# Designs tried in a protein design chat: VHH binders against q9p7j3. Part 39

Target 1, 174 residues: q9p7j3
Amino acid sequence: MILPLFPETQVHVFVYENVSNCAAIHEQLISQNPIYDYAFLDAATILYKKQVYSAIIRALEDRRDEQMKTKTIHSEVILSLSPKTEISSAFRQFSMTKKSKNIVVVKIDSKLTEEEEFERLDKLVEGNRVEFSDEELQKLIDFKVLKKNYKLDPSTLENPLASILSSIALRGYS
Key: E = the ipSAE of ESMFold2; O = the ipSAE of OpenDDE; V2 = 0.75 times the mean of E and O plus 0.25 times the DockQ between their complexes.

## First folded at step 4 (VHH)

Design h29 (framework vhh_8emy_2)
Fold by ESMFold2-Fast, scan of step 4:
Structure h29 (fold): chain B 174 residues (1-174), chain A 118 residues (1-118)
Amino acid sequence: as target 1 above (174 residues)
Amino acid sequence: QVQLQESGGGLVQPGSSLRLSCAASGFTFSNYWMHWVRQAPGKGPEWVSSIYTSGGSTNYATSVKGRFSISRDNPSKTLYLQMNSLRPEDSAVYYCARDFYLPDEDVRGQGTQVTVSS
């Protein structure tokens, strides 16, 4: 990915479906294994590429401004998806769990190419990689989870993009 | 200096079992994640299995899950792959590989040939 506001920052986003080893990955994340230094998101919570992009930009802005509330840029991405600044709440709402089946994986500040990161992740994640696209994400989303996480009503569910992006941008202000 | 030496391959019939071993030297084995990778003639390398430093976490390619088991013995600096219910499509050269973060740190052994045929 190319970020206009952070053109020198290397960003890669990967999407995996039918992941069978989420419990094992989750144990490694809890143990803070540096090999797993990525943002592992539950794909049930992600509807648009722009949703992920907005969270990444917000995390990078917070890092630039020395306003990060978590210890790593990857955990800051997870926090930044939430309309609130409550860390534990954001992780429960958006991060991969032992029960997850489809995941979105974000890597920031990679020294590797996208293909090299994929080769590395293919060794960690037992699942099928799919394209990071709105079409693929829409197959994996859980609208009940999305509605709960962003407090969407029936009128916004038909076109939720603007509401989601606004919630991410106004995080911690309202 | 850094060396990985695989052994345990051979010619077996479908449905048989084999146990592969990989002896490591020249580095602190217990500090590295280890992998098994295989390559059949005319095909690219396929990742088979990974094991974390302590042996507490393992991952498998979908094609071998339920049939293969990866394990390690850190005191003896040895990695193992127990292969059960072998199929003709498992025929390949099996390589032990040390984990890497940068491409220039990749280390693999010379491989051990597994042939599953009647």
Scores: ipSAE 0.000, ipTM 0.127, lowest interface PAE 15.0, mean pLDDT 82

Design h3 (framework vhh_8emy_2)
Fold by ESMFold2-Fast, scan of step 4:
Structure h3 (fold): chain B 174 residues (1-174), chain A 118 residues (1-118)
Amino acid sequence: as target 1 above (174 residues)
Amino acid sequence: QVQLQESGGGLVQPGSSLRLSCAASGFTFSHYWMHWVRQAPGKGPEWVSSIYTSGGSTNYATSVKGRFSISRDNPSKTLYLQMNSLRPEDSAVYYCARDFYLPSEDVRGQGTQVTVSS
Protein backbone atom coordinates (compact mmCIF):
# COMPACT_ATOMS: atom_id res chain seq x y z
CA MET B 1 0.00 0.00 0.00
CA ILE B 2 0.85 3.68 -0.58
CA LEU B 3 0.49 6.11 2.34
CA PRO B 4 -0.59 9.64 1.24
CA LEU B 5 2.02 11.36 3.46
CA PHE B 6 4.79 8.94 2.39
CA PRO B 7 4.09 7.93 -1.23
CA GLU B 8 7.75 6.95 -1.73
CA THR B 9 7.55 4.33 1.02
CA GLN B 10 6.35 0.78 0.29
CA VAL B 11 4.24 -0.60 3.15
CA HIS B 12 2.71 -4.07 3.45
CA VAL B 13 0.60 -5.38 6.33
CA PHE B 14 -0.26 -9.07 6.74
CA VAL B 15 -2.48 -10.89 9.23
CA TYR B 16 -2.04 -14.53 10.19
CA GLU B 17 -4.33 -16.57 12.41
CA ASN B 18 -3.66 -19.90 14.11
CA VAL B 19 0.12 -19.57 13.92
CA SER B 20 1.88 -22.65 15.28
CA ASN B 21 5.53 -21.53 15.15
CA CYS B 22 5.55 -18.27 17.14
CA ALA B 23 8.24 -19.65 19.48
CA ALA B 24 10.56 -20.30 16.52
CA ILE B 25 9.89 -16.85 15.04
CA HIS B 26 10.51 -15.25 18.44
CA GLU B 27 13.94 -16.91 18.69
CA GLN B 28 14.85 -15.52 15.24
CA LEU B 29 13.76 -12.03 16.34
CA ILE B 30 15.91 -12.22 19.49
CA SER B 31 18.91 -13.28 17.37
CA GLN B 32 18.20 -10.33 15.03
CA ASN B 33 18.18 -12.50 11.93
CA PRO B 34 17.66 -9.97 9.08
CA ILE B 35 15.40 -12.44 7.23
CA TYR B 36 12.88 -11.63 9.98
CA ASP B 37 13.16 -7.84 9.57
CA TYR B 38 9.45 -7.11 10.02
CA ALA B 39 7.35 -5.76 12.84
CA PHE B 40 5.73 -8.87 14.36
CA LEU B 41 2.77 -7.76 16.46
CA ASP B 42 0.45 -9.81 18.63
CA ALA B 43 -2.99 -9.52 17.00
CA ALA B 44 -4.48 -9.54 20.52
CA THR B 45 -3.32 -5.88 20.72
CA ILE B 46 -4.69 -4.57 17.39
CA LEU B 47 -8.34 -3.59 16.94
CA TYR B 48 -8.34 -1.34 13.84
CA LYS B 49 -6.46 -0.90 10.57
CA LYS B 50 -6.15 2.80 11.51
CA GLN B 51 -4.30 1.80 14.69
CA VAL B 52 -1.59 0.11 12.61
CA TYR B 53 -1.48 2.90 9.99
CA SER B 54 -1.17 5.55 12.73
CA ALA B 55 1.82 3.74 14.24
CA ILE B 56 3.43 3.37 10.79
CA ILE B 57 2.93 7.07 10.02
CA ARG B 58 4.36 8.07 13.40
CA ALA B 59 7.40 5.83 12.85
CA LEU B 60 7.95 7.28 9.36
CA GLU B 61 7.62 10.84 10.73
CA ASP B 62 10.22 10.04 13.40
CA ARG B 63 12.55 8.61 10.73
CA ARG B 64 12.04 11.67 8.47
CA ASP B 65 12.76 14.01 11.39
CA GLU B 66 15.77 11.94 12.60
CA GLN B 67 13.97 11.26 15.90
CA MET B 68 13.88 7.44 15.88
CA LYS B 69 14.41 5.93 19.35
CA THR B 70 15.00 2.33 18.19
CA LYS B 71 17.42 0.56 15.83
CA THR B 72 15.04 -0.13 12.91
CA ILE B 73 11.93 1.31 11.32
CA HIS B 74 10.12 -1.92 12.26
CA SER B 75 10.99 -1.65 15.95
CA GLU B 76 9.95 2.02 15.70
CA VAL B 77 6.47 0.87 14.54
CA ILE B 78 6.22 -1.32 17.65
CA LEU B 79 7.30 1.58 19.89
CA SER B 80 4.83 3.91 18.14
CA LEU B 81 1.85 1.72 19.11
CA SER B 82 2.60 2.38 22.80
CA PRO B 83 1.35 5.48 24.66
CA LYS B 84 4.69 5.41 26.55
CA THR B 85 8.22 6.28 25.38
CA GLU B 86 9.73 3.23 27.13
CA ILE B 87 11.04 0.77 24.54
CA SER B 88 10.98 -2.34 26.75
CA SER B 89 7.41 -1.60 27.87
CA ALA B 90 6.23 -1.12 24.27
CA PHE B 91 7.75 -4.44 23.18
CA ARG B 92 6.18 -6.29 26.12
CA GLN B 93 2.80 -4.73 25.29
CA PHE B 94 2.62 -5.16 21.50
CA SER B 95 5.25 -7.59 20.15
CA MET B 96 4.38 -11.19 19.45
CA THR B 97 5.44 -13.69 22.14
CA LYS B 98 6.32 -17.38 22.03
CA LYS B 99 2.69 -18.07 23.02
CA SER B 100 1.01 -15.79 20.47
CA LYS B 101 -1.53 -17.47 18.18
CA ASN B 102 -2.47 -14.63 15.83
CA ILE B 103 -0.08 -12.00 14.49
CA VAL B 104 0.02 -8.82 12.45
CA VAL B 105 3.17 -8.40 10.35
CA VAL B 106 4.32 -5.03 8.99
CA LYS B 107 6.97 -4.56 6.31
CA ILE B 108 8.31 -1.09 5.45
CA ASP B 109 10.74 -0.32 2.60
CA SER B 110 10.03 -3.67 1.00
CA LYS B 111 12.21 -4.51 -2.00
CA LEU B 112 9.43 -6.91 -3.02
CA THR B 113 5.86 -6.62 -4.24
CA GLU B 114 3.04 -7.54 -1.85
CA GLU B 115 2.66 -10.90 -3.64
CA GLU B 116 6.38 -11.68 -3.30
CA GLU B 117 6.28 -10.76 0.41
CA PHE B 118 3.34 -13.17 0.85
CA GLU B 119 5.41 -15.96 -0.71
CA ARG B 120 8.32 -15.10 1.58
CA LEU B 121 6.25 -14.82 4.77
CA ASP B 122 4.42 -18.08 4.00
CA LYS B 123 7.81 -19.79 4.35
CA LEU B 124 8.44 -18.12 7.73
CA VAL B 125 4.95 -18.22 9.28
CA GLU B 126 3.06 -21.45 9.85
CA GLY B 127 -0.51 -20.11 9.93
CA ASN B 128 -3.49 -19.01 7.85
CA ARG B 129 -3.46 -15.66 6.07
CA VAL B 130 -6.57 -13.52 6.51
CA GLU B 131 -7.52 -10.11 5.13
CA PHE B 132 -6.09 -7.02 6.83
CA SER B 133 -9.51 -5.59 7.69
CA ASP B 134 -11.28 -4.27 10.76
CA GLU B 135 -13.63 -7.27 10.56
CA GLU B 136 -10.81 -9.82 10.75
CA LEU B 137 -8.91 -7.86 13.43
CA GLN B 138 -12.00 -7.71 15.63
CA LYS B 139 -12.08 -11.53 15.66
CA LEU B 140 -8.50 -11.65 17.04
CA ILE B 141 -8.42 -8.80 19.58
CA ASP B 142 -8.21 -9.39 23.34
CA PHE B 143 -10.14 -6.54 24.97
CA LYS B 144 -8.43 -7.09 28.34
CA VAL B 145 -5.05 -6.54 26.66
CA LEU B 146 -6.33 -3.51 24.73
CA LYS B 147 -7.76 -1.94 27.91
CA LYS B 148 -4.49 -2.46 29.80
CA ASN B 149 -2.21 -1.21 26.99
CA TYR B 150 -4.14 2.03 26.40
CA LYS B 151 -5.45 2.53 29.96
CA LEU B 152 -9.06 2.55 28.79
CA ASP B 153 -11.87 3.04 31.28
CA PRO B 154 -15.43 1.72 30.80
CA SER B 155 -16.59 4.97 29.15
CA THR B 156 -13.96 4.77 26.37
CA LEU B 157 -13.88 0.98 25.93
CA GLU B 158 -17.18 0.87 23.96
CA ASN B 159 -15.78 3.18 21.25
CA PRO B 160 -11.99 3.30 21.77
CA LEU B 161 -10.77 4.37 18.30
CA ALA B 162 -10.26 8.10 19.02
CA SER B 163 -8.54 7.33 22.35
CA ILE B 164 -6.18 4.81 20.76
CA LEU B 165 -5.25 7.13 17.90
CA SER B 166 -4.69 10.02 20.31
CA SER B 167 -2.41 7.83 22.45
CA ILE B 168 -0.32 6.87 19.42
CA ALA B 169 -0.08 10.50 18.22
CA LEU B 170 0.99 11.72 21.69
CA ARG B 171 3.54 8.97 22.40
CA GLY B 172 6.57 10.56 24.06
CA TYR B 173 5.05 14.04 24.38
CA SER B 174 2.79 13.75 27.39
CA GLN A 1 20.43 -3.38 -14.60
CA VAL A 2 21.16 -4.11 -10.95
CA GLN A 3 24.81 -5.02 -10.49
CA LEU A 4 26.84 -5.80 -7.37
CA GLN A 5 30.57 -6.47 -7.70
CA GLU A 6 32.52 -7.88 -4.76
CA SER A 7 36.29 -7.58 -4.27
CA GLY A 8 39.00 -7.78 -1.62
CA GLY A 9 39.15 -11.51 -0.91
CA GLY A 10 42.34 -13.54 -0.78
CA LEU A 11 44.41 -16.14 1.00
CA VAL A 12 45.42 -15.11 4.53
CA GLN A 13 46.71 -16.67 7.75
CA PRO A 14 44.58 -17.10 10.88
CA GLY A 15 44.47 -13.88 12.90
CA SER A 16 44.81 -11.69 9.80
CA SER A 17 42.45 -8.95 8.56
CA LEU A 18 40.77 -8.33 5.20
CA ARG A 19 38.46 -5.60 3.96
CA LEU A 20 35.85 -6.61 1.38
CA SER A 21 34.19 -4.08 -0.94
CA CYS A 22 31.00 -4.24 -2.97
CA ALA A 23 30.40 -1.72 -5.77
CA ALA A 24 26.71 -1.20 -6.54
CA SER A 25 25.12 0.12 -9.73
CA GLY A 26 21.75 0.19 -11.46
CA PHE A 27 19.64 1.15 -8.44
CA THR A 28 19.36 3.83 -5.74
CA PHE A 29 21.86 2.32 -3.31
CA SER A 30 20.96 4.66 -0.41
CA HIS A 31 17.34 3.36 -0.39
CA TYR A 32 18.23 -0.30 0.36
CA TRP A 33 19.38 -2.39 3.28
CA MET A 34 22.58 -4.19 2.31
CA HIS A 35 23.86 -7.56 3.48
CA TRP A 36 26.89 -9.77 3.45
CA VAL A 37 26.30 -13.52 2.96
CA ARG A 38 28.90 -16.27 2.75
CA GLN A 39 28.88 -19.81 1.41
CA ALA A 40 31.48 -22.49 2.11
CA PRO A 41 31.80 -25.51 -0.21
CA GLY A 42 29.07 -28.08 0.42
CA LYS A 43 27.13 -25.76 2.76
CA GLY A 44 24.14 -23.50 2.31
CA PRO A 45 24.43 -19.71 2.40
CA GLU A 46 25.01 -18.18 5.83
CA TRP A 47 24.00 -14.62 6.64
CA VAL A 48 26.96 -12.62 8.03
CA SER A 49 25.89 -8.99 8.50
CA SER A 50 23.34 -6.31 7.55
CA ILE A 51 23.35 -2.51 7.48
CA TYR A 52 20.46 -0.05 7.41
CA THR A 53 20.08 2.51 4.61
CA SER A 54 21.84 5.37 6.47
CA GLY A 55 24.43 3.13 8.13
CA GLY A 56 22.98 3.96 11.55
CA SER A 57 22.02 0.38 12.42
CA THR A 58 23.99 -2.84 11.93
CA ASN A 59 23.48 -6.52 12.77
CA TYR A 60 25.91 -9.43 12.88
CA ALA A 61 25.78 -13.21 13.01
CA THR A 62 26.87 -14.52 16.41
CA SER A 63 29.87 -16.28 14.81
CA VAL A 64 31.39 -12.95 13.60
CA LYS A 65 30.16 -10.48 16.24
CA GLY A 66 33.01 -8.43 17.66
CA ARG A 67 35.36 -9.40 14.81
CA PHE A 68 33.62 -8.04 11.69
CA SER A 69 32.35 -4.51 10.97
CA ILE A 70 29.95 -3.63 8.17
CA SER A 71 29.83 -0.10 6.77
CA ARG A 72 28.64 1.76 3.69
CA ASP A 73 29.44 4.89 1.71
CA ASN A 74 26.26 6.03 0.00
CA PRO A 75 27.87 8.76 -2.17
CA SER A 76 30.22 6.19 -3.76
CA LYS A 77 27.58 3.41 -3.70
CA THR A 78 29.96 1.03 -1.91
CA LEU A 79 29.40 -1.54 0.85
CA TYR A 80 32.31 -2.74 3.06
CA LEU A 81 33.04 -5.61 5.41
CA GLN A 82 36.06 -5.21 7.67
CA MET A 83 37.09 -8.69 8.84
CA ASN A 84 39.45 -8.92 11.82
CA SER A 85 40.86 -11.92 13.70
CA LEU A 86 40.06 -14.27 10.82
CA ARG A 87 39.59 -17.98 11.57
CA PRO A 88 39.74 -21.04 9.30
CA GLU A 89 35.94 -21.40 9.64
CA ASP A 90 35.52 -17.97 8.00
CA SER A 91 36.76 -19.47 4.70
CA ALA A 92 33.98 -19.03 2.11
CA VAL A 93 32.88 -17.10 -0.94
CA TYR A 94 31.51 -13.77 0.32
CA TYR A 95 28.61 -12.13 -1.49
CA CYS A 96 27.01 -8.78 -1.01
CA ALA A 97 23.24 -8.84 -1.37
CA ARG A 98 20.53 -6.29 -1.85
CA ASP A 99 17.70 -8.82 -1.75
CA PHE A 100 17.59 -11.57 0.82
CA TYR A 101 14.13 -12.86 -0.14
CA LEU A 102 14.16 -14.64 -3.48
CA PRO A 103 16.76 -17.37 -4.12
CA SER A 104 17.55 -15.86 -7.53
CA GLU A 105 17.75 -12.35 -6.01
CA ASP A 106 19.49 -13.10 -2.69
CA VAL A 107 22.98 -12.69 -4.12
CA ARG A 108 24.26 -10.37 -6.83
CA GLY A 109 27.61 -10.83 -8.56
CA GLN A 110 30.23 -13.56 -8.51
CA GLY A 111 31.38 -13.16 -4.94
CA THR A 112 34.91 -12.87 -3.59
CA GLN A 113 36.82 -15.89 -2.22
CA VAL A 114 38.24 -15.70 1.29
CA THR A 115 40.56 -18.51 2.35
CA VAL A 116 41.97 -18.60 5.87
CA SER A 117 44.52 -21.42 6.14
CA SER A 118 46.76 -22.47 8.90
Scores: ipSAE 0.000, ipTM 0.133, lowest interface PAE 15.8, mean pLDDT 81

Design h30 (framework vhh_8emy_2)
Fold by ESMFold2-Fast, scan of step 4:
Structure h30 (fold): chain B 174 residues (1-174), chain A 118 residues (1-118)
Amino acid sequence: as target 1 above (174 residues)
Amino acid sequence: QVQLQESGGGLVQPGSSLRLSCAASGFTFSNYWMHWVRQAPGKGPEWVSSIYTSGGSTNYATSVKGRFSISRDNPSKTLYLQMNSLRPEDSAVYYCARDFYDSSEDVRGQGTQVTVSS
């Protein structure tokens, strides 16, 4: 995919359900294995494609403006999903854990095609690929987790998109 | 300023035990995953163990699993590594590290030397 504000930046987003090796992936992420240079998100926290895109755009803006708070563009995506500027809180809220079952994986600055990245990720992730679509994401979301992460009230839960996007855009300025 | 200070290293015989401590200051310790990393002479750094913010989840390198135990005391802002059944190949400088995966700053202490020799 191509982002209108960042047309030269290659972005790929993948969704896997029923992942059996999250503990092994988590170990590789902690050790900073460069093969695992992706943003690995818990799908329980992602409701919309626009939520992921907004976090990617914010991370790319922070990189452009030399305002990144984390070491990699991928960790900046995870931070950008959080309404707060606290790095550890963002990872606790949105990053995959050893116990995750469904994940969303983001790759930025890929030199590979989407199909080549799928081939590479299929060797790292022991799960079933599903389409990156609002329909598939809605099957994997945990609304209790979403409500807690974005502090949504009952009226906002009926149409949370605008609130979520505002939280991402206003990260650290609220 | 953010600081980490390791202690508890020393010279011990194979099969011995040591407990390493890391005192944290200058940041909210309970908000960060913490890690132990070691570096032997002439080798790159090797991740040893990690612990989640609450202490409820831990992970270990295969080489130390079953012998080492990581723990933390958030009220005292201290990270621990209990090392049992030490082997010569465990000889290294041990560093505690604030979660370097999710931080723009590579925050490590000065290290504590562990030497396992007969």
Scores: ipSAE 0.000, ipTM 0.142, lowest interface PAE 14.1, mean pLDDT 82

Design h31 (framework vhh_8emy_2)
Fold by ESMFold2-Fast, scan of step 4:
Structure h31 (fold): chain B 174 residues (1-174), chain A 118 residues (1-118)
Amino acid sequence: as target 1 above (174 residues)
Amino acid sequence: QVQLQESGGGLVQPGSSLRLSCAASGFTFSNYWMHWVRQAPGKGPEWVSSIYTSGGSTNYATSVKGRFSISRDNPSKTLYLQMNSLRPEDSAVYYCARDFYEGSEDVRGQGTQVTVSS
């Protein structure tokens, strides 16, 4: 994929449903295994493609502007999904856990083609790959989690896109 | 036993250079992202720089970008920080740290003192 503000940056996003080995993946993330250098998100927290793209763009802007609060671009993507600039809170809210069932995986600055990343991830993730689309994401979202993470009121919950994007874009500035 | 041992600090004049080293033992160094963190007297710890497991990606605090360079040698299990154009405000105890999940650290060395003064 090509981001208009960062056309030289290689970005790949993958979605897996019915993942059975999240506990094993989580242990590899804790051990900092370089094979697992991706942003692993819980799909229960992601409603729209634009939500993921906005977090990626914010993370890339923070890297460009020397404003990153985390040590890696992938960790910065996870932080950027949160309305607050609190690292531990963001990871609790958006990162995959040992109990996750469906995940969204982001790779930035890949030295591999999208097809090679697919082959690699398919060996690491024991689940069914589905299209990164609003339609597929809407099958995996947990609206209670979404409401809590973005502090949505009932009037916003019917069409939350603008509120979510605003929260991501204005993180730390309001 | 997991250990990180820093060396290379000292007293230098403003504008000088120093190279810090950190020798790691007791764990698989190549599996961990590594960081340099500093702490000046009367201040909290300040993150300085991070390096990915292979050395292929690095990050720097805005205060040191363009002046400091982080690198690693996985075969020798050593982390480095090349510090150029040193300023009085760089005076601190410098620690190498092993990354933990969520960008936090789980192991830190004893530190090496850097003092930049005239």
Scores: ipSAE 0.005, ipTM 0.172, lowest interface PAE 11.5, mean pLDDT 84

Design h32 (framework vhh_8emy_2)
Fold by ESMFold2-Fast, scan of step 4:
Structure h32 (fold): chain B 174 residues (1-174), chain A 118 residues (1-118)
Amino acid sequence: as target 1 above (174 residues)
Amino acid sequence: QVQLQESGGGLVQPGSSLRLSCAASGFTFSNYWMHWVRQAPGKGPEWVSSIYRSGGSTNYATSVKGRFSISRDNPSKTLYLQMNSLRPEDSAVYYCARDFYLPSEDVRGQGTQVTVSS
């Protein structure tokens, strides 16, 4: 996808269900293997495509303005999903864990096409590819996790999109 | 074996200054972003500050901006946090961390206790 505010930035988002090797992927992420330079998110935390794109836009804005708090644009995406500026909390809330079963993977600044990135990721991820769509994400979300991460009450759970996007855009600012 | 060893904490009065140090070993220090994180009793970890590989870019939590200064010395593999105008709410165990990709115990040091009380 090409973002209107960042037309030179190539963005790819991939969804995998029934992933059996999350523990192995996690070890590679801890080892900082450059082949795994992606944002690996737990799909239990993602309800909408707009949620992911809002975090990507925030991360790209912070990179443009030289305000990134983390080492890579991909770790900045993970931070940007959180309503807090606390890095460790954001990773606990949104990152894939050894116990994850379904994941959302973000790649920014790829020199590869979407299909070429899928070919690379299919070698790293042992799971089933599904469409990056609100319909597919709604099958993988855990509403208890979403409620905790964004501190949603019953009135906002009926239509959480605006609250989630506001949390990402403001991210601890007054 | 990756090791991070914090030092410089202590018991001080409000308005005092402290400088924390973190000695790194077992990895190429100059290749990594470094961070300071703190955790007060009964609270979750709070990010305090980050510094780029070269030391050229720094970021601070709003609660410490203007009072704390992060720096690094790549030749000696040491990370620093200069803390000025300390407040009781700054009381916490302070950890240095090598990178936050999926927080694990292996990327944090043992911590150094800072207590600010009158």
Scores: ipSAE 0.005, ipTM 0.192, lowest interface PAE 11.4, mean pLDDT 82

Design h33 (framework vhh_8emy_2)
Fold by ESMFold2-Fast, scan of step 4:
Structure h33 (fold): chain B 174 residues (1-174), chain A 118 residues (1-118)
Amino acid sequence: as target 1 above (174 residues)
Amino acid sequence: QVQLQESGGGLVQPGSSLRLSCAASGFTFSNYWMHWVRQAPGKGPEWVSSIYSYGGSTNYATSVKGRFSISRDNPSKTLYLQMNSLRPEDSAVYYCARDFYLPSEDVRGQGTQVTVSS
């Protein structure tokens, strides 16, 4: 994928359902194994493709402006999904956990083609890859988690897109 | 200390073959994807080929596909590039590179010179 404001940045997004090894992956992430340098998100927290793209764009803007708050661009994507700037809270809200069943995986600055990243991830993730689409994400979302993470009220829950995107874009300025 | 040491370059005629080797030390070689990157005089680095940690998946730049073959031997911690049907445009310093996700983990060897000339 090519982002209009970052046309030289390679971005790949993968969605896996029915993942059986989230505990093993989580252990590798905690140990900071460089092989696992991806943003591993709990699909229960992601409703739209635009939500993920908005977080990626914000993370890339922070890197461009030398304002990153975390060690890697992938950690910055996780932070950027959160409406607040507290790193530990963002990871608790959006990162894959040992109990996750469905995940969204983001790779930025890949040295490999999308197909090679797929083969690499297929070895790391024991689950079924599905299309990165709003339709597939809607099957995996947990609306109670979404409501809590973005502080949505009943009037916004039926069409929360604008609220979610504003929360991501205006983090720290709202 | 993490190190990569390339060898096998040389001066050859067009149409010839060369096999490059890269000896790795100081890290768990089998945990990493490995790459070959080349740089011709006055040009930026160009990715040539990649190989999965256990050798099951390989990828090649369009310019070398069908002529070059990447392989690895995890027990001996060695990466290889078999170069066939060499062309003048293949002339470059060839670098072995460990895959990295963090800039601090970027490891490249000193390179081995390949010159294809009549």
Scores: ipSAE 0.000, ipTM 0.139, lowest interface PAE 13.0, mean pLDDT 81

Design h34 (framework vhh_8emy_2)
Fold by ESMFold2-Fast, scan of step 4:
Structure h34 (fold): chain B 174 residues (1-174), chain A 118 residues (1-118)
Amino acid sequence: as target 1 above (174 residues)
Amino acid sequence: QVQLQESGGGLVQPGSSLRLSCAASGFTFSNYWMHWVRQAPGKGPEWVSSIYNKGGSTNYATSVKGRFSISRDNPSKTLYLQMNSLRPEDSAVYYCARDFYLPSEDVRGQGTQVTVSS
């Protein structure tokens, strides 16, 4: 994927359903194993492709401006999904947990081709890869989780896209 | 073994100042953003401040901006938090963190208790 504001940045996004080894992946993330240098998101928190892209763009803007609050671009993506700049709460809200079943995986600045990343991730993730599309994401979302994370009221929940994107873009200014 | 050891907390009166220190070991300190996080009794953890690995860029929670100052000394592998004009609301255990899981993870510093009361 090519981002208009960051045309030289390689971005790959993968979606896995029915993942059986989330606990093992989580242990690798806690131990900071460099093989697992990806943003591992709980798919229960992601409703739209644009939600993920907005977080990626915000993370890349913070890196460009030397304002990253976390140690890697991938952890910055996770932080950027949150409407607040509270690192611990953002990771509790959006990161994959030991009990996650469906995940969204983001890779930025890959030294590998998309096909090579697919092959590597398919060895790390014990689940079924599905297309990164709004249709597939809408099968995996948990609306109670989404509502809580973005503080959506019932009227906003009917069409939440604009509110979610504004929360991501205006993080820290709302 | 990655270790973070906080110190410098104590009991002080409102309006006082304290300087917290965090001694890091077991990793390349200069390669990581560092953070201060606090947790008051009965509340969840609250991010306080962050500093870029070379020390150029800093960020602060709105509640402490203008009163607290984060800094680091990479040669000595030490992170600091200068806390001025302390308020009762600043009372909490303060944790040094190199990543986003602290203080929710077991691999964290012991923390240093700050109590602001008359």
Scores: ipSAE 0.000, ipTM 0.154, lowest interface PAE 13.8, mean pLDDT 81

Design h35 (framework vhh_8emy_2; at its last look DockQ between E and O 0.02; V2 from the best seeds 0.00; counts 0 for: pae E 14.9 > 2, placed apart)
Fold by ESMFold2-Fast, scan of step 4:
Structure h35 (fold): chain B 174 residues (1-174), chain A 118 residues (1-118)
Amino acid sequence: as target 1 above (174 residues)
Amino acid sequence: QVQLQESGGGLVQPGSSLRLSCAASGFTFSRYWMHWVRQAPGKGPEWVSSIYTKGGSTYYATSVKGRFSISRDNPSKTLYLQMNSLRPEDSAVYYCARDFYLPDEDVRGQGTQVTVSS
């Protein structure tokens, strides 16, 4: 996809359900295997496509302005999902774990086409690919996790989109 | 077994300096981000500082920025926190914590008590 504020930056987002090899993927990420250079998110934390896009835009803005707080653009996406700038908490809250079952995978600045990235990821991830859509994400979300991560109260739970996007955009200024 | 052991705490006067150490064992220290977290009696834990795996990038809580300095020595598997211009508000148990790109579990030490009192 093409972002209006970053038209030269190619972004791919993939969603996988019923992933059986999260422990193996986690081990590869800890070893910093460059084949696994993606942002691997726990789908239990993602409710909307716009949530992911907002984090990507924030990370790209921080890279443009030379204000990245983490080692890679992909880890910066993970940090940018958090309403606070505490790096370890952001990763714990949003990153895939050994016990994750459903994941969202983000690739920025790919040298491969979307089709080639899909074929590559299909070999790395042992799960079922589903459409990156609000409908599919709603099937995978854990609302208890979402409430905790964004500190949502009963007044915002019925329509949390604006609150989540505000939290991502105003990170560090709230 | 993975272990983190803090030391260097004590009772000091306001305006004093103190250096905390954290000795790591049972894992490849150089592959993990390391952090300092503190907790005062009756308060929740507060993040203090973080350092990148190779030591180049450091981050600080607003309350300690300019006064505290985090560093690490990967060959000796040791993390440090240099605390200058200490205030009564800095009184807490300080914990060393392990974290990385995709942390599965928190690893924390037993802590070292810092008391800043006149």
Scores: ipSAE 0.006, ipTM 0.163, lowest interface PAE 12.5, mean pLDDT 82
Fold by OpenDDE, look of step 5:
Structure h35 (fold): chain B 174 residues (1-174), chain A 118 residues (1-118)
Amino acid sequence: as target 1 above (174 residues)
Amino acid sequence: QVQLQESGGGLVQPGSSLRLSCAASGFTFSRYWMHWVRQAPGKGPEWVSSIYTKGGSTYYATSVKGRFSISRDNPSKTLYLQMNSLRPEDSAVYYCARDFYLPDEDVRGQGTQVTVSS
């Protein structure tokens, strides 16, 4: 996938349900295994495609502007999902954990086609790939977690997308 | 009904080896990932190792990498954990698990005690 604002950067997003090896993946991430150079998100925290794209775009903008707060573009994606500026908080809020069951995986700067990248990633993730769509994400979301992460209230629950995108875009601004 | 029965634990000295076994029944064993988890006194459950259904993919906690080896025999519905170079910190009850992600729906056996002490 090519983003119009970043035509030279290829991005791929994958969704997996019923993943059985999140703990193992997490260990590899801790060990900074370069084979696992992805952003691994807990699907329980993701409700919309636009939420993910917004975070990706912000991370890419930060990189472009040499304003990244984290060490890697993938970690910056995780940070960019959060309305908070604290890296640790962002990771606690959105990053895959050992106890995660469903995940969203983001690859930035891919040199492969989507299918090729999938084949590579499928060797690392043992789960069922599902479509990256709002419909599928809605099946995986934990609304309690979502509400907490973005401080959603009854006034914003009718259309949480606007609030989520606003939170992402305005992080660090008040 | 799903049943898992661990065996092979015991009291051993540091540096020794043990081989744990888990007999599974009540489900299609070959269709599931299988896991070993352990729990030491005063600590929460700790993931130890996982093995894919086909037996080709194995994963280990950092603390046991290079020392432990997980394997499975699908025809006999048995999971194994070869534990080498045992350390006192490996002391725990070891559980065979089909699922440990959901605390309320954990599928694991009664466990087998492993004690490593001089």
Scores: ipSAE 0.000, ipTM 0.238, lowest interface PAE 12.1, mean pLDDT 90
Fold by ESMFold2, look of step 5:
Structure h35 (fold): chain B 174 residues (1-174), chain A 118 residues (1-118)
Amino acid sequence: as target 1 above (174 residues)
Amino acid sequence: QVQLQESGGGLVQPGSSLRLSCAASGFTFSRYWMHWVRQAPGKGPEWVSSIYTKGGSTYYATSVKGRFSISRDNPSKTLYLQMNSLRPEDSAVYYCARDFYLPDEDVRGQGTQVTVSS
């Protein structure tokens, strides 16, 4: 996918369910293995496609404006999902862990087509790919985690999207 | 002090096979993923293949899948690339690399030239 405001930047997003090797992937990420240069998100924290796209856009805007806080664009996506600026809390809340079962995987600055990137990624992730859609994401979300991460109150629980997107867009202002 | 030395390239006809080797020294070879990257004249580097630290798990670019086979021998600190059914599009300098190809963390050798022409 190409984003209109970032025409030289190719982005791919994949969703996997029933992933059996998150612990192995996590160890490769800690070892900084460049084959694993993706953002691996815990799907339990992602309810909407727009949540992911907004974090990608925020990360790309911060890179363009020289305001990135993390080492890579992929780690910046993880930070950008958080309503807070603390890097360690963002990773704790949104990143895939050794215990994760379902994941969302983001590749920014891809030199590959979606199909080529999928073929590469599918050899790294032992799980079943599902469509990146609101329908599939809502099957994988943990609403208790979502409420905690975005401090949602009863007035926003039926329609949390606006609150979540505002939190992403306004990070660092309140 | 990390050193990688590629060999086995040459001039061959389309449809031929070649086997590339990479001798490694100066690091604990068995602790690193190893990769093949190639670069044709006037083009940027292209990832070709990768292999897990213990072997067994192998990965290939779409353009070479089914034709190339990566392997490693950890006791001898040697990485291999078996290239079958070579095409003119495979002509490039082939490098072995430690970890993954990135400018800041890239360790690669001087490369070996593969030229496929009739």
Scores: ipSAE 0.007, ipTM 0.135, lowest interface PAE 14.9, mean pLDDT 83
ESMFold2 (binder alone), look of step 5: mean pLDDT 82; pTM 0.839

